# Miniprotein binders against a7ua95r516to809, part 18

Target 1, 294 residues: a7ua95r516to809
Amino acid sequence: ASLSLLSISDLVPDLQFIFFWMSNAIEILYFIQQKSPAYMQTIELMDDKAGSKESLLSATISANEEAMTILEEVIMYTFQQCVYYITKTLYVVLPGLLDCNPFGTEPSSEQCRRAAGVCVCAVCVMPEAVRRVVSVFQTTSDLLQQYQVHSEIQSQMFAYLFFFTNVSLFNQLIDKGPARGWFQRSRVLQIQASVKILLDWAKGAGHNHLAQKFFAKFCSTVTILASPPQQLSQMSWKALCAEHPSLKPVQLHRILTQYQLMAELGPLPIWQPSSEDEAYIYRTVDLLESFENH

## First folded at step 11 (miniprotein)

Design ye5
Fold by ESMFold2, look of step 14:
Structure ye5 (fold): chain B 294 residues (1-294), chain A 85 residues (1-85)
Amino acid sequence: as target 1 above (294 residues)
Amino acid sequence: DTSEELRKRILKLIIEALRLFAEALRLAREGNPEEAEELLKRAAELMTEAADIARELGDPYLIEFAELLLESVERMIERLERRLS
């Protein structure tokens, strides 16, 4: 019962209500923005030396400014409410990505099994953990389109959702990875494959630039961990920093330390931090990311 | 003179209706959907009055503004009534 309550499907009616309010507020705001300038010009062309025109113009300017302020607050409030509900479901489903095996997924439905031997639908071949995350993003995208939410607001929402996803996955990997065995080579490759499915969804949905921007830290982490030792051992600390600018020195140091342990490598001089970074590799306060930095 | 005063009145009605619209949202989200509906019904009354005055003046901008907000408020009332049922 509690687990079904956390599903995105259970939240759709509330999200529909919130998006409906947002959409109506956007429509009224757009009307003011598009029509008010011409109306102001009409008032300014009125012939009135008794000050009546100036009083009406002033009142109209003040009313339009207050109206736009009220509507912008409604849009921000509804945006924040949507993000709150959607991230609740993401918080629950994201950890499964670190534990799943995308390489052995069986068909999930009778229709997909009936199509076996010719083709299968992409949703049916995904691990359930990946499907749950994709379902949250896809449901969000469908609702935004259904309510004709302005594309800039849609982009802002996905920017935040990708930021939240990145922070959640990165923090869990760094914090729980040693105890859960997530730094083992086979697990890193499984995680990499699962993340690629998410990135492919984002590209197909028209959000590739947002995913590249906001997933950078987690993707860099997985890329480093997935690199073969003979290739990674050729890269200096400075080269790794240049290739992975999203990683803080303490984060890169921790990732390389875990890589060294799992690959059974001795100390590598080429991975010694630059003088510039030496002071920062032990700043444990900077190791985990904050959910509140967006 | 009288025309200017009526236009200013329409603007005041619009702002009050928008305040009610925003407050109704917060009430609905805070678990008070019946109070939210009552505020929206009051906003609809204000916009009906505003639209009537705007039509007497023949002011196309204020007519469209009042009618758009009235339509939005009526859609919200309808949505709230479905959830309350």
Scores: ipSAE 0.779, ipTM 0.951, lowest interface PAE 0.5, mean pLDDT 85
Fold by OpenDDE base, last read:
Structure ye5 (fold): chain B 294 residues (1-294), chain A 85 residues (1-85)
Amino acid sequence: as target 1 above (294 residues)
Amino acid sequence: DTSEELRKRILKLIIEALRLFAEALRLAREGNPEEAEELLKRAAELMTEAADIARELGDPYLIEFAELLLESVERMIERLERRLS
């Protein structure tokens, strides 16, 4: 009940606090990494009594290692906390993306807070369900920039968020798609258009490579389902495996089986799994993606 | 040498302050922001002492380190105070 009302805006104060702590820890860690080597060299050049210099050097090495360890733990902890809160908000808004009709004429009810009047920015023209998802990612980007978080950490954050989004959308589509009519061509085209808007945003935000990599499985699924029957029925199992390498054999088999049912196609020998893949199509444990493998 | 012992003392103070900094984060996240603030105040006291000793020694690395950590801790205190108000 309470999770359904949680917006990213409600979490911004808590996220700001965590990002602030992360940023301070990164700054201190960076200082040690940049300045410690030169300081140790300075100790090595000190004209001091035999043995005193070695003791100080050893103490300095030990202190720097311990300091870096503490700071790395703080950074890791804060990173995990950010991911935890952001993924909770994604969990709430992602189902709306699958039910979204981006071809509907309903104007986005939420005007961009930045503009007096009708804002024609890319976000304001988005369907509401897509805008809600994009808002989570945009807020994350804005916070990372606000606190000047290192680009590597930003990339790791978005990699995980895209991974999470792909797993969530893929699993929902495979599990609930048939029952909810998401495998119908008209609905698939709506989903495809909605995901394209999200991918276009990711490209504009500088995360094109990450988005292409981590959304590959969901995009492959949608691409297959959006394909006309006349085109897809001409593609062999091997050709489909080669075109969609992100899909496991069991996943591809499930998608094709559901497509066949939806399109009222008879049995297609061309879609029969290879002898090598035949054992794998029955591994139902591999059908849904896991969140743990990242 | 008195200078070596003082440098080692500064390093110990820095490590203790960092431990307090890390523990303060945990406490703040567990819903104990007031206790977190007290640990940060203690860390600030340690870094003030460390910075003073470092200035007396004229060690630029230890001065910069202690001052950087002090400033960070002070910023965190200010942030916690704003959250509690």
Scores: ipSAE 0.823, ipTM 0.958, lowest interface PAE 0.5, mean pLDDT 91
Fold by OpenDDE base, look of step 14:
Structure ye5 (fold): chain B 294 residues (1-294), chain A 85 residues (1-85)
Amino acid sequence: as target 1 above (294 residues)
Amino acid sequence: DTSEELRKRILKLIIEALRLFAEALRLAREGNPEEAEELLKRAAELMTEAADIARELGDPYLIEFAELLLESVERMIERLERRLS
């Protein structure tokens, strides 16, 4: 019951607290990494009074290693907590993206109405369902920037969030798509347009490479489904495999089978899997993506 | 040398303060922000002592380390106090 009401805005205070702790730990860790080598060299250059230098060096190495270990644990813990909360909010809003009609005139969000004019910013013109997803990512970006989190940690966080989003959307589309009519051409085109808005945002936010990488499977699925029957029916299994390398044979086979049913094309020999792939198309365990493989 | 023993003492204080810092996070996340604040206050006391010893020794690295950790801990205390108000 309570998960459906959870907005990213409700989590901001808790996230701010976690990010603040993370950023402090990263700052201290970075200090040790940058300054400790020079300090150890300074110790090595000290006058050796009866082996006291070696003892100090050993104590310094040990203390630095222990300090770094403690800080890394704090960073990992805070990272995991952030991801946990953010993915919970994504879980709630992502289904709306598949049902979104981006070609409809949805009224601008209430927040932009309070500004003395129609905000024509890219976020304000987004469909509500897309805006909700983008809001999660934007809030995450804003928090990472606010607390000056190291770029590598930012990249890792967005990589995971995009991975999670791709897995969630892909699995929902494959599992529920036929029943919900998401394989219908008109619906696919809506999904494609919605995802394009999200990808355009990611590009604008500086995450283009990560978005292209981690959304590849979902994008490939949508691209195939959006293809006209006249075009797709001319593509062989081998050509489709080559064009969509992110899809496993079982996934491609499932997509094509559902496409065939939806488009009433009948059996297409050209889509028959190769002898090499024939054994793999029956591996239903590989059909849906796992959240654990990241 | 008394100076080396003092440097080792500073390092021990830093490690203890970092342990308190990590434990304070756990306590705060478990819903015990008051206890977390007390651990951070203790960490601040340790880092104040460490910084004082480091200044007396004139060791730039240990001064910077102790002061950085002190500032971090103090910022966390301020954050917790604002959350409790």
Scores: ipSAE 0.822, ipTM 0.959, lowest interface PAE 0.5, mean pLDDT 91
Fold by ESMFold2, fold request of step 15:
Structure ye5 (fold): chain B 294 residues (1-294), chain A 85 residues (1-85)
Amino acid sequence: as target 1 above (294 residues)
Amino acid sequence: DTSEELRKRILKLIIEALRLFAEALRLAREGNPEEAEELLKRAAELMTEAADIARELGDPYLIEFAELLLESVERMIERLERRLS
């Protein structure tokens, strides 16, 4: 017996409800921001003979501040609720990217398409593990557009989702990689190919700048691990730090240690940290990334 | 000035309706959708009153504010009622 797995499709009605509340709050907030300054000027032009203009002006300022505070809290709460549910589905599907072999298109995918009468699309030919992740991102994008959520909030949502994805993949690779065999070179090349498909989706969806920014740590890790030993062994620690500024010294040191082990380059460390970085390469508190710093 | 006092009353009704709107969201998300609907109906009553007062004053900003919030609340009542059924 298995538990029913919660997919993003199962969450759509709840997400639609939450995005509906968010979009209504945004509309009211926008109205206040666009119309209140002119209204305040209208009050200033009223007759001041009774002295009541200043009292109304004060009340209007106070009401606008309270209204905007309430609406901003609603928008923040709905944003947090959306990311909570979306990241729960991401957490379930993201580990599959590390186990995925992206080089094959299964003939059964074509057979299932033809038997079900579905249209051929990029999702049908994509490896299943990548497709599951893309489905979460694409469903999120579709909902944000359906409810006409402001583009700045859409960007913040995807910034957080890409941040979450990067932290989850990086932490699992670093933490579980030795036991799962994910540092084996053939496995790293498969991971690199899977991530490239995901990055191509992000670029095609108009999120390339966010993906480049927020996947940098995981992408740097995979790039280092995928490098040929002849080329990587000729690079100094300082050159690697300059090429991969997203990696902390302890993270770079751990990645290079695993690389050296898997490439069988002997027990003597090839890469010598700078004197500045030497103090930091054993700071295990800095090894894994926090989900809380976004 | 009675006109200015009425405008201040409209603003207070709007703020109370917004507080009900925000609390209704929390109630709906915490598994209390019937209470959420009750708060939204109260907010709709406040915004109907606010809109009526604003129309008598001929204050287009307060009319638009009250009507926008009323429309938003009514859409949310309708959507909440669909989920409850």
Scores: ipSAE 0.786, ipTM 0.954, lowest interface PAE 0.5, mean pLDDT 86

## First folded at step 12 (miniprotein)

Design df1
Fold by OpenDDE base, look of step 14:
Structure df1 (fold): chain B 294 residues (1-294), chain A 80 residues (1-80)
Amino acid sequence: as target 1 above (294 residues)
Amino acid sequence: SMTYEVTIRTDNPEYLELIAFALRIIAKAMNLRVEEVRREGDTLRVRISGTPEQVEYFEELVELWLKKKGIDARVEVREV
């Protein structure tokens, strides 16, 4: 009940605090890494008063390593906290993306209307459900930029968020799709359009490669489901496996089976799994993606 | 080893916690013993023990860090 009311905007103050410490811990880490070698050299150049120099150097190296470890722990902890809060917000808004009709006339965002009247920016023309998802990512991006977080950490953050989003959307589509009618061609086309908007945003934000990589399973699923029966029925199991290597055999088999049911197609021998894959299509444990594998 | 008091005064008191954290980490990285960290209003007082050369280098690193962060602060070191 309480999670449904949590917006990314409500978390901004907490996230700002975490990002502040994360960014500064990273900066201090790099600062020490840069300055420590010179300091060690000063110790090495000291006059060896009674063999104490080696002991002092060893102790200093150990102390330096400990300091680095403390900083790394702070960075890891703050990173995990950011991911935790952001993914909670994503969890709330992602289901709306699958039910979204992007071809409908939805009103522009209230935020842009206040500033300049009818805003025609890419975000303002987005369907509300898509905009809510994009808002989470955009807020994350803005905070990362505001606190000048190191680019590698930014990349890791978005990699995880895209991973999480893909797993969530994929699992929901596979598990609930048949019951929700998301496998119907019209609905699939809506989902495809909504995801395209999200991917276009990611491209514009400079995360095109990460988005393509981590959304591959969901995009493959949507692509197969969006394919006309006339086209898809001409593709063999082996061809589909080759074209969609991100899908496990059990996943592809499930998608094709549900597609066949939805399209009222008779048995298609061409979609029969290979003898090599036949053992794997029954591994239902591998059907849904795990959040733990990242 | 001698004991020194490092006093940092800043017009940006919102950064005092960060400064304290950074000082502790820098001191640790240099194998300096931090004996006490106190905040008094807009002033941070840090008691450290080390050689004169270590403390001088510590002061330099702290000043460099503050400058890099764009924090306007005055650093004073006194033997106690």
Scores: ipSAE 0.789, ipTM 0.950, lowest interface PAE 0.5, mean pLDDT 91

Design df17
Fold by OpenDDE base, second read of step 13:
Structure df17 (fold): chain B 294 residues (1-294), chain A 80 residues (1-80)
Amino acid sequence: as target 1 above (294 residues)
Amino acid sequence: SMTYEVTIRTDNPEYLELIAFALRILAKAMNLRVEEVRREGDTLRVRISGTPEQVEYFEEWVELWLKKKGIDARVEVREV
């Protein structure tokens, strides 16, 4: 109940605090990394008795490493906290993406209506469910930019968020799709269009490669389900495996089985798994994606 | 090893917690012992123990870091 009311906007003050410390910890770490070599060299050049100098240098190296470790722990902790809060928000809004009809004349968001003019920006014309998801990513991007977070950390953040989004959407589609009618071609086309809007945003935000990589499994699933029966029925199991390498055999088999049922297709020998894959199609533990592998 | 008091005065008191954190980490990174950190209004006082040369480098690091952050602060070092 309480999670359903959590918007990304409500978390902005907390996220700002975390991003502030994360960014500064990164900056201090880089500062130490840049200055420490020269400092160590000065210790090495000191005219002290050989034994005291070596001990001092060793102690200083150890202290330096400890300081950097503390900073790394702060960075890691703050990163994890950001991810935790952002993914909670995503968890709430992502199911709406699968139920969204992007082709419908859903009225523009109340928020853009409250602004004194009909904004025709790409975000304002988005379906509400898509806009809510994009808003989470955009807010994250804006905060990362506001605090000038290092580009590598930004990339890692988006990589994880895209990973999480893919796992969440994929698992929901596989698990609930048949019951909710998401495997119907018309509904799949809606999902495909909604995901395309998200991918277009990611491309515009400079994260095209990450989006393509981490959404591959969900996109492959949607692509197969969106395929006309005439086309898909001509593709062999091996061809489908080759075209969609992100899907495990058990996942592909599940998708094709549900497609066959939905399209009322008779048995298709061409979709029969190879002898090599036959053992793997029954590995139900591999059907759903895990959040732990990241 | 001698004891020094480092005084930082800033017109940006919102950064005093960050400055205190940075000072502790920088001192640790340089193998300086931080004995005490006190905040008095817009002033931060840090007592450190080290050699004169270490403290000179510490002062330089603090000034450079503050400059890099764009924080307007004055750093004073005194032997105590």
Scores: ipSAE 0.808, ipTM 0.957, lowest interface PAE 0.5, mean pLDDT 91
Fold by OpenDDE base, fold request of step 15:
Structure df17 (fold): chain B 294 residues (1-294), chain A 80 residues (1-80)
Amino acid sequence: as target 1 above (294 residues)
Amino acid sequence: SMTYEVTIRTDNPEYLELIAFALRILAKAMNLRVEEVRREGDTLRVRISGTPEQVEYFEEWVELWLKKKGIDARVEVREV
């Protein structure tokens, strides 16, 4: 109940606090890493008795490592907190992306926060459900930039968020799709268009490679489901496996089975799994993606 | 080892918590013992124990870090 009311905007103050500490911890760590070698060298060059000097150096190295470890813990903790809050927000808005009709003229009633007038930016012309998802990613990007977070950490953040999004959307589509009519061709085309908008945003934000990598499974699923029956019925199991390597055999089999039911196709021998894959299509534990594999 | 008091005064008190954190970490990284950290309004007072040479480097590190962060602060070091 309480999670449904949490917008990304409501979390911005908390996220700002976390990003502030994360960014500064990274900067301090980098500062120590840059300055420590020269400091250690000064200890090494001291005219003191060899035994006291070596002991001092050893103690200083140990203390330095401990300080860096503390900073790494702060960075890791703050990173995890950011991911926690952002993914909670995504969890709320992602189902809307599967239900939205991007071809419908729902007027975006929300004025672009960046423009005093009617903004016709790419975000403002998006369907509301897609805009809500994009807003989470955009807010994350803006915060990372605002606090000048190191590029590697930015990459890791988006990698995880795209991973989470893919897992969430894929699992929802596979589990609930048949019952909700998301496997109907018209609905699939709507989902495909919505995902394209998200991918186009990711490309524009400089995250094209990450988006392509981490959305591969969901995109493959949508691509198969969007395929005309005349085309898909001509593709063998082996060809589909080769074209969609991100899908496990059990996942591909489930998608094709549901497609067959939806399209009212009779049994298609060409979609029969290979003898090598036959044992794997019954591994129902591998059907849904896990959030733990990141 | 001698005891020193490091006093940091800033017109940006919103950064005092960050400065205190940075000072503790930098002192730790240099194997300096932090005896006490006190906040008095817009002033941070830190008591550290170390050699004169260590404290000189510590002062340098703190000043450089503050400068890099763009925080306008005055750093004073006194033996106590």
Scores: ipSAE 0.780, ipTM 0.949, lowest interface PAE 0.5, mean pLDDT 91
Fold by OpenDDE base, fold request of step 15:
Structure df17 (fold): chain B 294 residues (1-294), chain A 80 residues (1-80)
Amino acid sequence: as target 1 above (294 residues)
Amino acid sequence: SMTYEVTIRTDNPEYLELIAFALRILAKAMNLRVEEVRREGDTLRVRISGTPEQVEYFEEWVELWLKKKGIDARVEVREV
């Protein structure tokens, strides 16, 4: 099946199965963690010959640890599977976010049209491309809530998904942006608006901190590109580095170089990298973000 | 060690796999040997080996877990 046809909705049954096991494994783990100390104490208090008691206790501790390890493996495995499926869906829909014109009159989604009333919810008024991305996250959130997955695991999942999204969008913007005209001010403003919608959703979903953290690099890039030439040309390399610490020198240099080309600016000595950063701006291996750093 | 048969009957057969998993894990966590797990329709039968005291605790844990999960199930333990 072409990756292009995979919707998050198609994955819901599989995800439900995975989330079911993940949630229950977590719950069983927690149960064991809560009950085991008392059980161990009971063994310790048994009126048995000292030597047999210690051996039994040791064996029980080991068995308990093994049981917990198995649960942790189940949790980890199910987590990874969820992330795999969700990121696969994100991979398909994320490019649309960069091409989206949020200021255009796109008709309401077919789903909202089928509802007997004009839904004016925040999701229904979103551009289709943005809504598709949000739908992935919303579906994930809904499933996590449905299965009452522990909050820490929810946070970890969203952290990863935001990380993945940031890396994907950043890399696409850096790599393909110039060729696709995404560095043009009008297009950048569209991207900025689209990302804002996503961030607003994340805020509404209770993931504001995570979103701000993990989207920092992409947001910084968009912010720089959205800056008026008159303003950006007055900012030194050092000032830009300080304002956008999430960007590596090579990344910032690339962004500024492409900005300069797009804006038809002459050489700007003020954007010259510092002597300290000069060696790093040529590290093309660091230009694109890696998915492995999480 | 004695062998016990733990029988779980539930009106929620959709949870039988989960229950079986939970039982195995709980038994393991308690250093009980699971000898056999059988599913017969809506009934799960687990054979475990342990001391009477261990099995008593196991029964308690299983019942508590089921209750916490909101699974309506009957747990019966029989020495075999």
Scores: ipSAE 0.780, ipTM 0.950, lowest interface PAE 0.5, mean pLDDT 91
Fold by OpenDDE base, fold request of step 15:
Structure df17 (fold): chain B 294 residues (1-294), chain A 80 residues (1-80)
Amino acid sequence: as target 1 above (294 residues)
Amino acid sequence: SMTYEVTIRTDNPEYLELIAFALRILAKAMNLRVEEVRREGDTLRVRISGTPEQVEYFEEWVELWLKKKGIDARVEVREV
């Protein structure tokens, strides 16, 4: 109950604390990595008794490794905590993206806090449901930038968040889509437009490659469902597999079956799985994506 | 090994916890024994045990790290 009211803004103070420690731990680790070799060389050059020097060097190497391990543990822990909080927020707002009508003039109720007036920034013109999702990612980006977190860690963070988002949206669409009417062409087009806004944001934020990679499965699903019946009915199973390699055979089969039902198409022999894929289309365990594969 | 007291005074008290953490980690990385860490208001006092040469390098590392972070702090080292 309480989690449903949790906004990313409510988590900012906690996230700031975590990002502060994460960033500084990374910087200290880098500092040690840069300085330690020269320090070890100074120990090696000391005119001390050979046995004492070797023992000191060995002990120093071990201590150095332990210190770096502690920092790595802090980095990993803080990273995991960030992911935990951000994904909890995403879990709350992502369903709204599937129900969003981006073509409706919903008044952007929240004035851009960045401008005293009517802001026409890309975020302010977004539908509320899309804006809420983008706000999570933007807040994450802003915090990462504020604390000057290393670019590799930023990339890993967004990779995971995009992965999580894709899995969540894909699973919801496959599982609940037929019952919610999300497989109807008009609804699919709305979903497609909403996802495009998110992808455009990711592109503008410098994460285009990651977004394309990790949203591939959801985008493929939406693309198939958005396709006109006249066009899709001309595509063979093999052609669809080749065009949408991110989809497992069982997933593609499920999508096409639901499409067929929605479009009131008769049996289409051209969509029949190959003999090679026939065994895989019945693997229902592979239908939904797992959050554990990342 | 000799015992030294390292005193850090800063105009940025918001970073005292970070400084304490950094000092402990840097000392560990240099194989220095940290005996005690105390905070007295806006001053941090750290007792370390090591050779004079190790402590000299430790002072250098601390000063360099503080400078890189843009933290205005004074570092004093005294044998105790």
Scores: ipSAE 0.785, ipTM 0.951, lowest interface PAE 0.5, mean pLDDT 91
Fold by ESMFold2, fold request of step 15:
Structure df17 (fold): chain B 294 residues (1-294), chain A 80 residues (1-80)
Amino acid sequence: as target 1 above (294 residues)
Amino acid sequence: SMTYEVTIRTDNPEYLELIAFALRILAKAMNLRVEEVRREGDTLRVRISGTPEQVEYFEEWVELWLKKKGIDARVEVREV
């Protein structure tokens, strides 16, 4: 990939080529899987006049496996290339989600403004930053449908895209949040609203289960940060761990430290880690997530 | 084994690269040797070596696959 191709719309011709070959490799693989048992049976029913039937069957099984391996490699390679191109564009647009304001007062149209008595568009609009992320997901969905990619592969694609989104947003929030003011309560509420728009897109696109599963860490983080101080300060460390199992002890500790600072709840630590977790709350190697599957 | 020439003629020449790939993979899946693949305009000519029984099944696989894909193509097989 090139950085000059980071817009999803500019990548569509390359993605069309890759999806074409991926989808066809998948179809040929399934075709071979369906047809091979009957073909092998014809070899087993063959007259064994020269004593070569077992050698022919063994060679044919081996060749059949090699053919399927070639197709699996094409599928894997094309899948990885699609994910690489798509996540490169996603990486560029995701940080804007943390900076945008979905509660803007600008109506969606002049007609809505002129008839404001029945329209509440000024309460919540899709910011450009959210629209850019949705555009990446929507374009991906449209291409997968256009090329009739098997539903299992479509699910794997979105599972990884949601995983990537979760890791990217979480890491940026943890790493850059203090300097960028992203832990301020008003900002957290805006981030929560922006994520809701993404989750609504995923639900409408038929991927709600995947989004719920793969956004768990980032959503847990935002849920904690959005909690009212009276409510959160009454929850024990153990209760928070139980409610948010996706967060590692060092991650929960960092989030609560930032929360206490921004809510001005004083310097005395409110949440006492369990003795088991106390050994892990300073393991900074575990603070940020890997973009590799874990 | 004997050598056969498989000729594919299609009204959808944009699919000839895909058809060539499919024929190579299907032949390999059946342990048939592909000797030559030539493209001439809207025609694909593939030479394969195998037993008459293997080639009969190969022709059946190719025709079924083309039909499943909805590719309008004419398949001819001859011994050479």
Scores: ipSAE 0.770, ipTM 0.950, lowest interface PAE 0.5, mean pLDDT 86

